VHH binders against Rho GTPase-activating protein gacQ (gacQ). Designs and how they scored, part 8

Target 1, 189 residues: Rho GTPase-activating protein gacQ (gacQ), of Dictyostelium discoideum (Social amoeba) (q54sl6r67to255)
Amino acid sequence: GSLPFLFEEELPTILVQTIDYLQLFGLQTPGIFRENGSLASIQSYRSLYDNDKPVNFPPHEAHVVASLLKAYLRELKVPLCTFEHYDMFIACESIADEKVKVELLKKVIAHLPPFNRKVMKYIFSFLQKVVENSNVNKMTPDALSIVFLPTILRPQANTDLEILQFTVEDSKSTKTLMSSILLNYDEIF

## First folded at step 24 (VHH; from x3 with S32T I112L)

Design y3
Fold by ESMFold2, fold request of step 25:
Structure y3 (fold): chain B 189 residues (1-189), chain A 126 residues (1-126)
Amino acid sequence: as target 1 above (189 residues)
Amino acid sequence: EVQLVESGGGLVQPGGSLRLSCAASGFNFESTYAIHWVRRAPGKGEELVARIYPYSGSTYYADSVKGRFTISADISKNTAYLQMNSLRVEDTAVYYCARGYDEIWGDSTYSLFDHWGQGTLVTVSS
């Protein structure tokens, strides 16, 4: 028979390894997720993961590891929030009453595929810790929303240029959406 | 209201120097925003010249200006600077100060901007 905890072993290795590293070494890093690490280093690590090679992060690589996590999420063929639910997430932003917005966000997230919701919960539990350390890392909820939300929420597009254009336009429309999720984590998840 | 005001442009001979200033208001350089210098020559597209994150001092320079230009920031004055040395005719352009951040997408780095200054003209001619 199957084991009751097998589902937890299905989180992508890159996701677990990057978040583990950042929980230890990244929470106090000024501008984490805002500043990029070395592009060459990020590409090298990405190549290792793509070819199922071992990855070990040296000390003092917080910007590289944060950039790698963002790249992983951005490069998913279907974004974490899915294309199907994109319009529902955008509609939540237009709700003026924060309590009503949070209640709808909970519903939209509950309708995501179960694995997507599991990954969302995992990532956002970590991002709460980033926000809790904003006095040192300088990443306010709004700053984090601007740089991180485009990695998980985007519309369908035919080219990289279209994706970049939608990312710029959507950041104006969804500036506080991620902040609402982060600040209401326990209610939403 | 976020404002970026460039100054320091002008006419200069090849080999000369200029210092551009970008005075910012409506936000503090203690934030995690980057300040960019972007130039646009007549008939050309936009070229990122240099970028600084003032809170950390992290900088980037285009290959075309590396070793000749220096970007800096004075947090107390909320002002960024571009020191331009050994100027060439090819440096002739309108120089813009822009606020935003750099993001990696695919195999490239892109600069994303949410506010622009009006620009200051730099003309390098014999």
Scores: ipSAE 0.511, ipTM 0.772, lowest interface PAE 2.2, mean pLDDT 87
Fold by ESMFold2, fold request of step 25:
Structure y3 (fold): chain B 189 residues (1-189), chain A 126 residues (1-126)
Amino acid sequence: as target 1 above (189 residues)
Amino acid sequence: EVQLVESGGGLVQPGGSLRLSCAASGFNFESTYAIHWVRRAPGKGEELVARIYPYSGSTYYADSVKGRFTISADISKNTAYLQMNSLRVEDTAVYYCARGYDEIWGDSTYSLFDHWGQGTLVTVSS
């Protein structure tokens, strides 16, 4: 589903529960958000959330929970960064001066619907902690950008596997949007 | 620049063994990238054979090669290997190493690749 327009003060349950779990059990997990959990487990938890059933994650399921969070974000009808702002975010990639890029990213994020900005701030606060533990979990800002950015930013057409493959293949044109946000969190939010 | 160089291909008899190597440069195996072995048989499409995340040791094998092939990595040499035992004629293919990662999309898992090696030919024939 889409983000609810009536619940600007309340974060979605799945978002809070997955991030709470990952803050406790995922920050030291090597390859978190890069390696997948079991597809069967992910679909089982998704079914529980879809039917408003209680979900309790056992210990040692960090890859499953991280995969579930990514799947939730990817499956939103309107992505977190919205279709309307897609071109603005992509234009920031072409800016060579990091200070100018960060100033423009702050402005673009400020123009998001307030609830989307609130959710983005919440997610990136957590991802900043993932980066702070990269010496153990091995997830640098660039590694997170590659695997996480497609879950929140896509063009109006439904995201296709070929779009993801093209993005990953272009290693010489560094995709640094998410890295810039993560490394400059306090200035941007 | 990222480079992947395969070696170790050749002609072997059915039931024989080969060890393929993929020497990597431009990135190191402590990163979170996966190394995949993908093969293309004459007249066939690409088949994912095996995948390893070197930093964690996590592996995957296609059903067609389980129990016969072993993927491994030596972080200090920045090199991945495919040990191919009990070779069959249907294993004849050009074998490529590729860098990327696996991602779940919808109800399926996909391998996403950003760099490929040149390939090494394995021929299994009497």
Scores: ipSAE 0.586, ipTM 0.830, lowest interface PAE 1.8, mean pLDDT 87
Fold by OpenDDE, look of step 24:
Structure y3 (fold): chain B 189 residues (1-189), chain A 126 residues (1-126)
Amino acid sequence: as target 1 above (189 residues)
Amino acid sequence: EVQLVESGGGLVQPGGSLRLSCAASGFNFESTYAIHWVRRAPGKGEELVARIYPYSGSTYYADSVKGRFTISADISKNTAYLQMNSLRVEDTAVYYCARGYDEIWGDSTYSLFDHWGQGTLVTVSS
């Protein structure tokens, strides 16, 4: 019997457009993802996307677009790395042997929902480019672990403040995950 | 080891000026960390006063100090400064230097810190 044709879900428009923009205008921007853009601008773009209106980013809004991307990811009902897999990712951090760590990360990521894994692969491909330009933008894997990783990897919480608190705590405990995933991208994905 | 050391505090009359310094070690101002001045007045909670990203010069000021205070950074000295002019009695507080960055959550901006200085006392009194 012929296997049913599985339709692949398309990537969200906001994800594609923000990353496309940042690839053009964000890679050489110092402090990308570290420094925030205008809150008003972020909210404006958010509103446009929420209402399925066309969005065009001007060339000088790298921080706004980066913040918009983070906000989008952060505000997902379930984080990209899911609550279910949170503990496993954290467990990977404590592994001293890099090879063992990478193998476990590979397994954990492989067990993510297929769409989540697809999105993660897409995002991390872009983040590799960010790190490749770290001589200019100063965004090392360690920096991204602090300012970006919490947007996609977080525990369950009841309030934004709790999430923020976990972000601060996790930044201390997830120092190497970003680097391990980025440096072993081809093996993991 | 990351360290922040504040200096420059003291007693000043209303309308006077002070310049605080925050000498940083263990990391470079060329990084993307921000330096924040946070003050704690007697009987009050912490208040963010000003913030700078030294690498870019991007600054933030609380409304309470806008036009009176200026935050700056000297990358070559790895030192941040807070020039305080037109000081008021309500500016009396312990002023702390903190390393961190600002993050947007929902409709609010939060300052996240990983290192603090010991603080320096600023007393504005006639």
Scores: ipSAE 0.769, ipTM 0.883, lowest interface PAE 0.6, mean pLDDT 93
Fold by ESMFold2, fold request of step 25:
Structure y3 (fold): chain B 189 residues (1-189), chain A 126 residues (1-126)
Amino acid sequence: as target 1 above (189 residues)
Amino acid sequence: EVQLVESGGGLVQPGGSLRLSCAASGFNFESTYAIHWVRRAPGKGEELVARIYPYSGSTYYADSVKGRFTISADISKNTAYLQMNSLRVEDTAVYYCARGYDEIWGDSTYSLFDHWGQGTLVTVSS
């Protein structure tokens, strides 16, 4: 879809509604963000949002709502972390000293467009709650990095197949990047 | 180091049964990884046969094997199984155990793999 983050003051409706739902009903769900909800359900909700229709999620749909959130972020024309900053984020992964890595991550995130940084802060605040419940939901920072980071960080590509291929390659190259952000949230944001 | 070791392949006649095992080490089945069975027939590409998330028991089966094959996992033994019943000549393939997860992309579901076993041969003779 279109880039809703350009000069927007308010968080996108789909982002707020999915995160609100997941904070209430998804934090204890084993494999949240790893297992997919029903593809048919996800597509149905996506159609409602695309046509500006009201969306109300019934209970017990945490996997569907998590999948929908990931799909929304993945399908942004420009990823949340932007193409411009992609190489800077990737460079952070190669830094062996965790303190230096976190300092650079803070700088890179501070240089994102202000709205993008606002959205990142909102999303990662929620993801901290997911990690805090990892004893039940099984989603460690590393597990989240594998499945969630590709939705917000990617290089420019021309086809869905290329994007999927970069998702696999990026997971191998950025395996701790998101966990560093999650574990150091207060210092970074 | 993550390792996946398949066993249980062999020669069987059509209509017979076989049970494959995938012994895993270097990670815990309580993690959120899926275990997949993927097969490669002679001269053919790879086909996803079945997938299980051991921690939750969630399963998936390809249409070609649904009703005939059963995937399962024993968390205490860190081992996944593929029970193959009513075998057909078309089931002849090298069967691989693979670790990863399933992801929805666009209008399709894709399996993404980060580790593979060495494979075990299943031959169903006509």
Scores: ipSAE 0.542, ipTM 0.808, lowest interface PAE 2.1, mean pLDDT 88
Fold by OpenDDE, fold request of step 25:
Structure y3 (fold): chain B 189 residues (1-189), chain A 126 residues (1-126)
Amino acid sequence: as target 1 above (189 residues)
Amino acid sequence: EVQLVESGGGLVQPGGSLRLSCAASGFNFESTYAIHWVRRAPGKGEELVARIYPYSGSTYYADSVKGRFTISADISKNTAYLQMNSLRVEDTAVYYCARGYDEIWGDSTYSLFDHWGQGTLVTVSS
């Protein structure tokens, strides 16, 4: 439901376990993060994590685990990129010069809460691997911009429906942001 | 430019059949986008009818059309289809195909679209 406190040093277990699993079973799965897993399965795992129960993902549940990861990120009280920095990220999208854009992204990300930045760095390292396997999983930076980026970058809203509406709009305005971050990962992080 | 063009609509009697086509251009069905059929009946809102991820063949059907409608896609033709059998008067609507994907939000699944066709009218009447 929420990110750990800013002083937390350890990554959330759900992040580590889902990403570890996806690195093994998700990278070669067509449509990873695009297609949803079973809602019932997702809810079951959510319940386990919420109750601090051990979770073991069986093979061939990449879509479930990917959906679980997205759900976790999306359902954070404050998105990973925070509400305060949302406009700045959007502003980066409008910059035509890639070098200038990357410099600004670097600055914006550097100003995120330290733990948020750490988590983002961790996630995007994994997303690089996803893109590297796009020949099989079909998940390009553009695809991830549509289906993944909204889970971590969204404006403040009063309802989930509003968030959904913004997601559609943001997908139009943040088409290159994912690519810029992924392609310049080492410089930005 | 992405474009979707529906065809195949028309007048049919109850119990009859129609096959709708959605010809897509500007993108490849080998991508991870889904094609949705959405209908709008007179005086009613939009209703998701069926969805397919062409690249995987994964399909979804609304309960109202299960067992009667079949969605399919031909990647080589970049065209999606909706085979409608055992048509009912309540199936009368403008049918649209839309490009997008399904997303889970909370305990619900939503369809998100970025492109729509112009629609094709299906009228089921005696």
Scores: ipSAE 0.865, ipTM 0.928, lowest interface PAE 0.5, mean pLDDT 93
Fold by OpenDDE, fold request of step 25:
Structure y3 (fold): chain B 189 residues (1-189), chain A 126 residues (1-126)
Amino acid sequence: as target 1 above (189 residues)
Amino acid sequence: EVQLVESGGGLVQPGGSLRLSCAASGFNFESTYAIHWVRRAPGKGEELVARIYPYSGSTYYADSVKGRFTISADISKNTAYLQMNSLRVEDTAVYYCARGYDEIWGDSTYSLFDHWGQGTLVTVSS
């Protein structure tokens, strides 16, 4: 599906629960969001959420939960940053002046649907914590730009295979966006 | 610039052993990138053989090579290895090392690569 556009709506349960868990158990996990958890475990939790069943994550499943979060975001019919705004985000990447880049990012993000912006703000608040712990988890803004950013920012494609192909290509073209957003979080959001 | 250079390929008899090396430069194995071995046999498409995350030692093997091949990495040398034992004729292929990571999408795992080596030929023949 797609994220709702109403600002008054609550954050999806899967986002809140996965991020809450990762704040406790994922921040100091090397390779968080880079390495995958068990596919079987991911599918199991996905099924629970799809059926609105209660989910409780046990300890030591940071990779599973991180993968679950990425999968949820990636598999949205419309990505968090939307197809409409994709080109604008990419255009920001090509701007050499950081101040100008940040101003444009702020504008682009402000023009997102209110709920999408709310979700993005929520996620990036968490990602700041991830990066703050990069000395342990090895997840720099550059690493996150490769493995996480494509889950929320991608062009419109006809097939899943095309999306995967774009993931690699986009990672090359969006190297600085993650860092710019994280470092200027308060200004942008 | 990121570079991967394979070596160690050659001709070997069935049942023999061979060790491939992948020397990496332009990035550190202490990062979270994975090194993959991918092979292309004559007339066939690319097949993932094995993968390692050097920083953690996490490994993956294709079913076709489980129990016979061992992937490893030496962080101090920034080099990955593929120890190939009990080689079979069907293992004949050009073997490539590639930098990337694995991604789960739906019910499948996909390997995503951003850099490749030039490849090394492994021929298993009587």
Scores: ipSAE 0.866, ipTM 0.929, lowest interface PAE 0.5, mean pLDDT 93

